# Designs tried in a protein design chat: VH-VL binders against q9zuu9r114to356. Part 18

Target 1, 243 residues: q9zuu9r114to356
Amino acid sequence: IAWKDLTVTMKGKRKYSDKVVKSSNGYAFPGTMTVIMGPAKSGKSTLLRALAGRLPPSAKMYGEVFVNGSKSHMPYGSYGFVERETQLIGSLTVREFLYYSALLQLPGFLFQKRSVVEDAIQAMSLSDYANKLIGGHCYMKGLRSGERRRVSIARELVMRPHILFIDEPLYHLDSVSALLMMVTLKKLASMGCTLVFTIYQSSTEVFGLFDRICLLSNGNTLFFGETLACLQHFSNAGFPCPI
Key: E = the ipSAE of ESMFold2; O = the ipSAE of OpenDDE; V2 = 0.75 times the mean of E and O plus 0.25 times the DockQ between their complexes.

## First folded at step 10 (VH-VL; framework fv_tiragolumab)

Design z4 (at its last look DockQ between E and O 0.80; V2 from the best seeds 0.00; counts 0 for: pae E 3.0 > 2)
Fold by ESMFold2, look of step 10:
Structure z4 (fold): chain C 243 residues (1-243), chain A 126 residues (1-126), chain B 113 residues (1-113)
Amino acid sequence: as target 1 above (243 residues)
Amino acid sequence: EVQLQQSGPGLVKPSQTLSLTCAISGDSVSSNSAAWNWIRQSPSRGLEWLGSTYYRSDWYNDYAVSVKGRITINPDTSKNQFSLQLNSVTPEDTAVFYCARESYDFWSGTYAFDYWGQGTLVTVSS
Amino acid sequence: DIVMTQSPDSLAVSLGERATINCKSSQSVLYSSNNKNYLAWYQQKPGQPPNLLIYWASTRESGVPDRFSGSGSGTDFTLTISSLQAEDVAVYYCQQYYSSPFTFGPGTKVEIK
């Protein structure tokens, strides 16, 4: 996937007058993790949605998005998009939730459907939780935030997307859970899934796991490149890297 | 190279149990990338899928509705083979029986039946 | 169940000539998410088991000669033998593996004229 001179505007009080993303350029290589980083209101979620073709009706996109060198709409089911907040079915076990998703979505026999579910469970490090109820806040004890987040990602993985867009995978996670999530996502990328996700904040250990960084501020791309190039770029300018 | 070798009797009397085995070489019956199937072929019904066995965290069986309740497919990991038992056979069950491998890849799904046994003609008659 | 039909039932072709076999499914076997048709072609020579020729409608199995090709999408599919050889005398079956149960076409017998 690549984007060139990508601009997104939002409908304000009267007209589309506010630029949320301002002439952004970048790309993601297959099987890699590309992160869009920035503070609140930097345009990172808007950029993510623009790349995935998921902009709200109040937004307009200008510029070009290329998929594998071709300017083309991504077909239904060719990509996954994980929202920041996802509602799960608490009365099901993790395996049941993923299995019913596979039954509704995939072709083939039960062998294929069970195999995809088991591969998704293993890919998201959910093996110990597979037979546990997802639960909720009513009368049931449920999975913790990190586990629920991994289930949400596994649900999209069942569709076998080549590109997976994730809005804030570390949202509401403590430092240990956040590191586990990023290690898990790195392994997922190495198995052939292209990952593009947004991050508000990064620790030194998590930062080292990224392949490429798109740094945004107020809709402007401050940096795009490899992780080591990001550190070198800000060091050469006489400032520590802002991430 | 994957090879499937069938064995079992070619004549079974009505109401008895048909029993066949399929020995696997070049792959494992417990492979996460394969399901092990039985398919029969007769002039009246053509090629007909009967059922499968496979391993994904546990052993599973899937059976065709036409034979459900009469069919059992069992893996044997120690001998690297799988078996077919079809109970209460009638002359309508006379066919050539094949074992076959169904392959799986996460991104593509199943590939079709890529390896077949040599076939066993089973005649159900007195 | 997805019903598979084939035409013609039997086909006689001169050596070195083109043979064309058609297969139709009662519903689409195209999975739009990966844009793949879950259709296979098999060759069965007398006294032998079926042998996989083509999967995903157009992908040749390893070791299958280039003269065999598959085409089509959705519900209509074709197997073509560009230059018929003596060893190609067989019955050819299409098969869908899109939906349970796996179903096969009735077969097309190809013989030398």
Scores: ipSAE 0.423, ipTM 0.713, lowest interface PAE 3.0, mean pLDDT 80
Fold by OpenDDE, look of step 10:
Structure z4 (fold): chain C 243 residues (1-243), chain A 126 residues (1-126), chain B 113 residues (1-113)
Amino acid sequence: as target 1 above (243 residues)
Amino acid sequence: EVQLQQSGPGLVKPSQTLSLTCAISGDSVSSNSAAWNWIRQSPSRGLEWLGSTYYRSDWYNDYAVSVKGRITINPDTSKNQFSLQLNSVTPEDTAVFYCARESYDFWSGTYAFDYWGQGTLVTVSS
Amino acid sequence: DIVMTQSPDSLAVSLGERATINCKSSQSVLYSSNNKNYLAWYQQKPGQPPNLLIYWASTRESGVPDRFSGSGSGTDFTLTISSLQAEDVAVYYCQQYYSSPFTFGPGTKVEIK
């Protein structure tokens, strides 16, 4: 996936449309992790949605998105999108929840559906939680935030997306859980899944796992390129990298 | 390379039980990337899927409605094989029976019968 | 159940000529999410089991000669042998694996004129 001169404007709060993303350029190679990093209201979530073709009706997008070199939006089913806040069914086990998703969305016989579910569980390191109730606010013995997030990602994996967009996978995770999540996602990428996700900030260890970084601030792209190049870029400018 | 070797009697009397075995080499009956199937072929009914057995954190069996209640497919991990039992056979059950692997990959989604046994003609006759 | 049909029942083609076999499904076997057709083609020679040729309607199985090609989408599919060889004499079957139970076509017998 690649994007060129991508600009997103939002309508609604002002008389005039506000530019949320301003002339962003970038790309993500297959089987790699590209992170869109920036502070709150930097436009990172909007950029992610723009790439996924999931902008709200109140938004207008200018510029171009290329998929496999062709100007197009992401076709339905070819990508997964994980929202920052996702609703899970707390009364179901992880396996049951994913299985229901497979039953509703996938063709084929039970063999394929069960296989996809088990593979998704394994991919997201949820094997120990497969038979656990998801839980939630009404369930005191429910999964922790990290596992819940993994379940949300696993649900999208059931569709076998070539590209997976994740809005803030590290949201509300402690440092250890965040690192484990990124290790899990890195493994997923190594299996051929292209990952594009947003984060507010990261530890040095997590930062080192990214292949490319798109750094946003107030809608502007401050940097796009390889992770190591980012450090060099800001170092040369006399500024520490905003990680 | 995966190979399937079938064995069992070719003649069964009416009302008796048809029993066949399929030995697997080059793969495991408990593989996470395969299901093991039985398919029969006759001039009257053509190629007909009968059922499958596979392991996905647990053992599962799927059977065709046409033979459900009479069919049992059992895996044998110790011998790396799986069997077919069809009870209460009639002349209508006369066919060439095949075991076959149904291949699966999470990303590619391949889902076809890529390896077959040599086939076993089973004749139901008094 | 999805019913599979094929045409013609039999086909006689000269060596080196094109052979075309048609397959129809009673329901679409196209999955909209991945845009893949859950359709396979098999070749069966006398005394042998079916041999997988094509899956996903147009993808050749490993070892299958280039002269074999699959096309079509939705409910109508075609297997083409661009240049018929002597070893291609067989019965060809289409099969859907979109929904259970998996069902096969009645087969098309390909012979040499």
Scores: ipSAE 0.818, ipTM 0.913, lowest interface PAE 0.5, mean pLDDT 93
ESMFold2 (binder alone), look of step 10: mean pLDDT 93; pTM 0.949

Design z5 (at its last look DockQ between E and O 0.73; V2 from the best seeds 0.00; counts 0 for: pae E 2.5 > 2)
Fold by OpenDDE, look of step 11:
Structure z5 (fold): chain C 243 residues (1-243), chain A 127 residues (1-127), chain B 113 residues (1-113)
Amino acid sequence: as target 1 above (243 residues)
Amino acid sequence: EVQLQQSGPGLVKPSQTLSLTCAISGDSVSSNSAAWNWIRQSPSRGLEWLGSTYYRSDWYNDYAVSVKGRITINPDTSKNQFSLQLNSVTPEDTAVFYCARESYTDFWSGTYSFDYWGQGTLVTVSS
Amino acid sequence: DIVMTQSPDSLAVSLGERATINCKSSQSVLYSSNNKNYLAWYQQKPGQPPNLLIYWASTRESGVPDRFSGSGSGTDFTLTISSLQAEDVAVYYCQQYYSSPFTFGPGTKVEIK
């Protein structure tokens, strides 16, 4: 995926006057992790949505998004998008929940669907939780935030997307859960899935797992490139670490 | 190499139970990369999928609606085989029965239908 | 249920000539996510079980001669034998595995002219 001179404006009082993303450029290679980093209201989520073709009706996008060199829209199922907050069915086990999704959305034999579900469970390191109730409602004991987030990702993964967009996968996660998430995603990327996700901030250890970084501030792209290049860029500017 | 060897009677009386077995070699009935199926073939109905049995963290059975309620497919891990039982047979159930393997490769590639078949067993339902 | 149809019912072709068999599904067996067609072709000789030739509409099974090829997408598919050999006399079936129940075409009998 690649984007060129991408600008996103939001509608206000019948006019599109507020630029949330300003002339952003970047790309993500297959099987890699590209992170969009920035503070709150930096435009990172908007950029992510723009790349995924999921901007709200109140938004207008300028510029171009390319998938495999073409400007064509990504068909349904070709990509996954995981919202920052996703609704899960607390009364179901992880396996049941994913299987339900597979039944509704996947073709093939039931064996195939079950197999995909199991693979998704494994890919998201949810094996130990496969038979656990998701919970989260009515004082029901359920999964922790990290596991819930991985379940949300697994749900999208069942569709076998080549590109997976994730809005703030580390949201409300502790340092250990965050690292586990990133390691899990890194493995997923190594399997050939292209990952693009947003992060507010990360530890140095997590930062090192990214292949490419897009730094946003107030809608402006401060940097785009390889992780190492980012470190060098800021180091040369007198800042040893941008994080 | 995977081989499926079928066995069972070729003649069954009406209202009785048809029983066949399929012995597996070169693979496991409990393989997480395979489903084991029964398919029958007749001039009137052509090739018809009947059902499957497979293991994915648990044992599952899928049956065709056309035979649901009469069909049972059971794995036997000790003998590395799976069986077919079809109850209350009628002359309409007369067919050549095949066992077949359905393969699942990986997360991205999926499956490619039935790659290995048994030799087939003609089962005639007649009084 | 997805209904599979084939044409022609029978085909007589001279040795060395091209044989073309068509298969249609009542609904699309193309999955948009992976852009794969959940369609297989089988060859069945007398007294033998069906033998898998093609899967994913166009991928040859291991050991299948190059003269066999599958094409098509969505609802229309074709099996082609580029140069018919004597051993190719058989009935050919298409099969969808897009949705349960898994259904087969009625078959096309290929004979030597």
Scores: ipSAE 0.824, ipTM 0.916, lowest interface PAE 0.6, mean pLDDT 93
Fold by ESMFold2, look of step 10:
Structure z5 (fold): chain C 243 residues (1-243), chain A 127 residues (1-127), chain B 113 residues (1-113)
Amino acid sequence: as target 1 above (243 residues)
Amino acid sequence: EVQLQQSGPGLVKPSQTLSLTCAISGDSVSSNSAAWNWIRQSPSRGLEWLGSTYYRSDWYNDYAVSVKGRITINPDTSKNQFSLQLNSVTPEDTAVFYCARESYTDFWSGTYSFDYWGQGTLVTVSS
Amino acid sequence: DIVMTQSPDSLAVSLGERATINCKSSQSVLYSSNNKNYLAWYQQKPGQPPNLLIYWASTRESGVPDRFSGSGSGTDFTLTISSLQAEDVAVYYCQQYYSSPFTFGPGTKVEIK
């Protein structure tokens, strides 16, 4: 995926300061992790949605998005999109939830659907939790936030997406759970899934796992490039990296 | 190399149970990469998928609606075989029955249709 | 149920000439999310089980000669034998594996003229 001079505004607004994303450029290579970083209201979620073709009707996009060198829009189901918060069915086990998702969304033999579910469980490091109830009701002993987040991602993975967009995978996670999530996502990318996700804050340890970084502030792209080049870029300009 | 060898009687009386066995060599009936299917062929119905058995963290069966309630497909891991039992047969069940392997290679490639077949068993239902 | 039809019911083709077999499904077997057609082609010689030739509408199974090719998308599919050989005399079936029940076409008999 690549984008050039991508600008997003809300419909009916004409001022440049009203633009949520301002002339962003970037790309993501297959099988890599590309992160969009920035503080609240920096435009990172809007950029993510623009890349995925998931902008709300109230928004207008300018510029170009390319997928595999083509200007074509991504077809529904060729990519995964994980919202910041996802409703899970707590009365189901992890395996059951994923299997019913596969039944509703995939064609083909049931053996194939079962196999995709088991592979998604393995990919998201959910093997030890597969037969546990998702939970979340005070009566039921359920999964903690990190496992619930991985189940949300695994559900999207059932559709076998080439590109997976994740809005704030670390949302409401403590620092240990956040690190585990990023290690899990790095492994998923190494299996051939292209990841693009947003992150509000990162530790030094999490930062080291990213392949490419798009830094946003107030809708402006401050940097796009490899992780090491991010540190060098701001050092050479006389400023420390703003992460 | 994968080979499927069928066995079982070729003549069954109406209302009785048709019973066939498919022996597997070169693969395992409990393989995570395969499902084991029964398919029949007659002049009146052509080729018709009947059902499958497979192992993926647990044993599962899938049966065609047309025969559900009469069909049972069971694995036998000790003999590396799987069986077909079709109850309450009628002359309309007369067909050549085949066992067949359905493969799964990996998450991204998925499966394709049946790659290895048994030799076929003509089962005639008549008194 | 997705009904599979084939045309012609039979055809006779001279050795070395092109044979073309058509298959039509009553509903699309293209899954737009992965852009794959869930369609297979089988060859069946007398006294033998069906033998897989083509899957995903156009992908040849290992060991299948280059003269066999599949094409088409959605509801209309074609099996082509570019240069018919004596050993290609058989009945050819298409099969959809998009949705249950997974159905086969009625077959097309190919003979040497």
Scores: ipSAE 0.547, ipTM 0.795, lowest interface PAE 1.9, mean pLDDT 82
ESMFold2 (binder alone), look of step 10: mean pLDDT 91; pTM 0.936
OpenDDE, look of step 10: ipSAE 0.802; ipTM 0.902
ESMFold2, look of step 11: ipSAE 0.471; ipTM 0.749
ESMFold2 (binder alone), look of step 11: mean pLDDT 91; pTM 0.937
ESMFold2, look of step 12: ipSAE 0.479; ipTM 0.756
ESMFold2 (binder alone), look of step 12: mean pLDDT 91; pTM 0.938
OpenDDE, look of step 12: ipSAE 0.802; ipTM 0.903

Design z6 (at its last look DockQ between E and O 0.70; V2 from the best seeds 0.00; counts 0 for: pae E 2.7 > 2)
Fold by OpenDDE, look of step 10:
Structure z6 (fold): chain C 243 residues (1-243), chain A 126 residues (1-126), chain B 113 residues (1-113)
Amino acid sequence: as target 1 above (243 residues)
Amino acid sequence: EVQLQQSGPGLVKPSQTLSLTCAISGDSVSSNSAAWNWIRQSPSRGLEWLGSTYYRSDWYNDYAVSVKGRITINPDTSKNQFSLQLNSVTPEDTAVFYCARESYDFWSGTYSFDYWGQGTLVTVSS
Amino acid sequence: DIVMTQSPDSLAVSLGERATINCKSSQSVLYSSNNKNYLAWYQQKPGQPPNLLIYWASTRESGVPDRFSGSGSGTDFTLTISSLQAEDVAVYYCQQYYSSPLTFGPGTKVEIK
């Protein structure tokens, strides 16, 4: 996936006057992890949605998004998108929840559907939780936030997306859980899945797992490139890298 | 390389039970990337899928409606094989029976019968 | 159940000539999300089990000669042998794996003219 001069405006009272993303350029190679990093209201989520073709109706996008070198909208099912906050069915086990999703969305015989579910569970390191109730507000014994997030990602993996967009996978995770999540995602990328996700802030250890970084501030792209180059870029400019 | 070797009697009397075994080499009956199937072929019915057995954190069996209630497919992990039992056979069950591996890959989505046994002609006759 | 049909029932083609076999499914076997057709082609020679040739309607199985190709989408599919060889004499079957139960076509017998 690649994007050129991507600008996103949000409809104000009457006109599209508020530019949320300003002339962003970047790309993500297959089987790699590209992170869109920035503070709150930097435009990172909007950029992610723009790349996924999931902008709200109130938004207008300018510029171009390329998939495999062609101007194309990603067809439904070719990509996954995980929202920052997703609703899960607390009364189901992880396996049941994913299986239900597979039954509704996938063709093929039961063998294929069950296989996809189990592979998704394994990919997201949910094996120990496969038979656990997801839980929620009404359930005292439910999954922790980290596992819930993994379940949300696993649900999208059931569709076998080539590209997976994840909005803030580290949201509300402690440092250890965050690192574990990134290790899990790194493994997923190594299996051939292209990952593009947003983060607010990361530890040095997590930062080192990214292949490329798009640094946003107030809609502007401050940097895009390899992770190591980012550190050099800011160092050369006399500024610490905003990790 | 994966190989499937079939064994069992080629003659069964009406109302008796047809029993076949398929020995697997080069793969495991409990593989996470395969299902093990039985398919039969006759001039009247062509190629007909009968059922499968596979392991996905648990053992599962899927059977065709046409033989459901009469068919049992059992894996044997100790011998790395799986069997077919078809009860209450009639002359209509006469066919060449094949065991086959159904391959699966999460990312590629491959889903097909890539390896087959040699086939066993089973004749139902008094 | 998805019913598979094939045409013709038998085909006689001269050596080196093109052979074309058609397969039709009673329902579409195209999955819109991944744009893949859940269709396979098999070759069966006398006394042997079916041998997988094509899956996903157009992807050749490993070891299958380039002269074999699959095309089509939705409900209509075609297996083409660009230049028929003597060893290609066999019965060819299409198979859908889009929905349960798995079903096969009746087969097309290919012979040398």
Scores: ipSAE 0.803, ipTM 0.897, lowest interface PAE 0.6, mean pLDDT 93
Fold by ESMFold2, look of step 10:
Structure z6 (fold): chain C 243 residues (1-243), chain A 126 residues (1-126), chain B 113 residues (1-113)
Amino acid sequence: as target 1 above (243 residues)
Amino acid sequence: EVQLQQSGPGLVKPSQTLSLTCAISGDSVSSNSAAWNWIRQSPSRGLEWLGSTYYRSDWYNDYAVSVKGRITINPDTSKNQFSLQLNSVTPEDTAVFYCARESYDFWSGTYSFDYWGQGTLVTVSS
Amino acid sequence: DIVMTQSPDSLAVSLGERATINCKSSQSVLYSSNNKNYLAWYQQKPGQPPNLLIYWASTRESGVPDRFSGSGSGTDFTLTISSLQAEDVAVYYCQQYYSSPLTFGPGTKVEIK
């Protein structure tokens, strides 16, 4: 996936469009993790949605998005998009939830449907939780937020996306859970899934796991490049690298 | 190279149980990437999928509705084979029975029956 | 259940000429999310099991000669043998694998005229 001169505007009260993303350029290579990082209101979630073709009706996109060298909107279902908050069904086990999602979403042999579920469970390190109730409704006890987040991502993996967009995968996670999530996502990328996700900020340990960084501030791309080049770029300018 | 070798009697009396075995070489009946199927072929019904057995964290069976309640497919990991039992057979169950492998790959696998057994004609008559 | 039909039931074609076999499904076998048709074609010679020729409607299996091609989408599919050879005398079946139960067409017998 690549983007060039990507600008996103939102309808304002005065009938003029407010620019939320301003002439952004970047790319994500297959099988890598590309992070859109920045503070609140930097435009990172808007950029993520623009790349995925998931902008709300109140937004307009200008510029170009290329998938494998061609201009295209990816069809719904050819990629995964994980919202910041996702509704799960607490009366089901993890395996049941994913399997019923596969039955509703996928054609094919039942063996194939069961197999994609088991592969998603393995990919998201959910093997020890697979037969546990998701919980959460009506006083039911269940999974903690880290496991619930991984189940949300696994649900999208059932669709076998080559590209997975994740809005704030570390949101509301403690530091140990956040590190484990990033290690899990790094492993997922190494298996061939292209990851693009947003992060408000990260620890030094998590930062080292990213392949590429798109750093935003107020809609402007301050940096796009490899993680090491990001550190060098800000060091050469006399500023510490933002995290 | 995967090979499927069928065995079992070719003549069964009505109301009895048809029993066939498919031995696997070059793959494992418990492989996470394969499912093991039975398919039959008769002049009146043509090719008809009967059911499968496979292993993904646990053993699973899927059976065609037309034979559900009469069919059992069992894996045998120690002999690397799987079997078909079809109860209460009638002359309409006379067919050539095939075992077949179905393969899976998460990203780019084929959706097909890629390896077949040699076929066993089973005649149901008194 | 998705019912598969084929036409014609039997087809006689001169050596080197084009043979065309049609297959129709009672429901669409196109999955819009990946734009793939879940349809396969098999060749079966006397005394042998079926052999896979085409999957996803148009993709040839390894080792299948390029004279075999598949086309169509949704509910209507065609297997074409562009230049019939003597070894192509067989019965050809289409099969959907979109939903359970997996179902096969009744077959089309192809003969040399």
Scores: ipSAE 0.434, ipTM 0.729, lowest interface PAE 2.7, mean pLDDT 81
ESMFold2 (binder alone), look of step 10: mean pLDDT 92; pTM 0.941

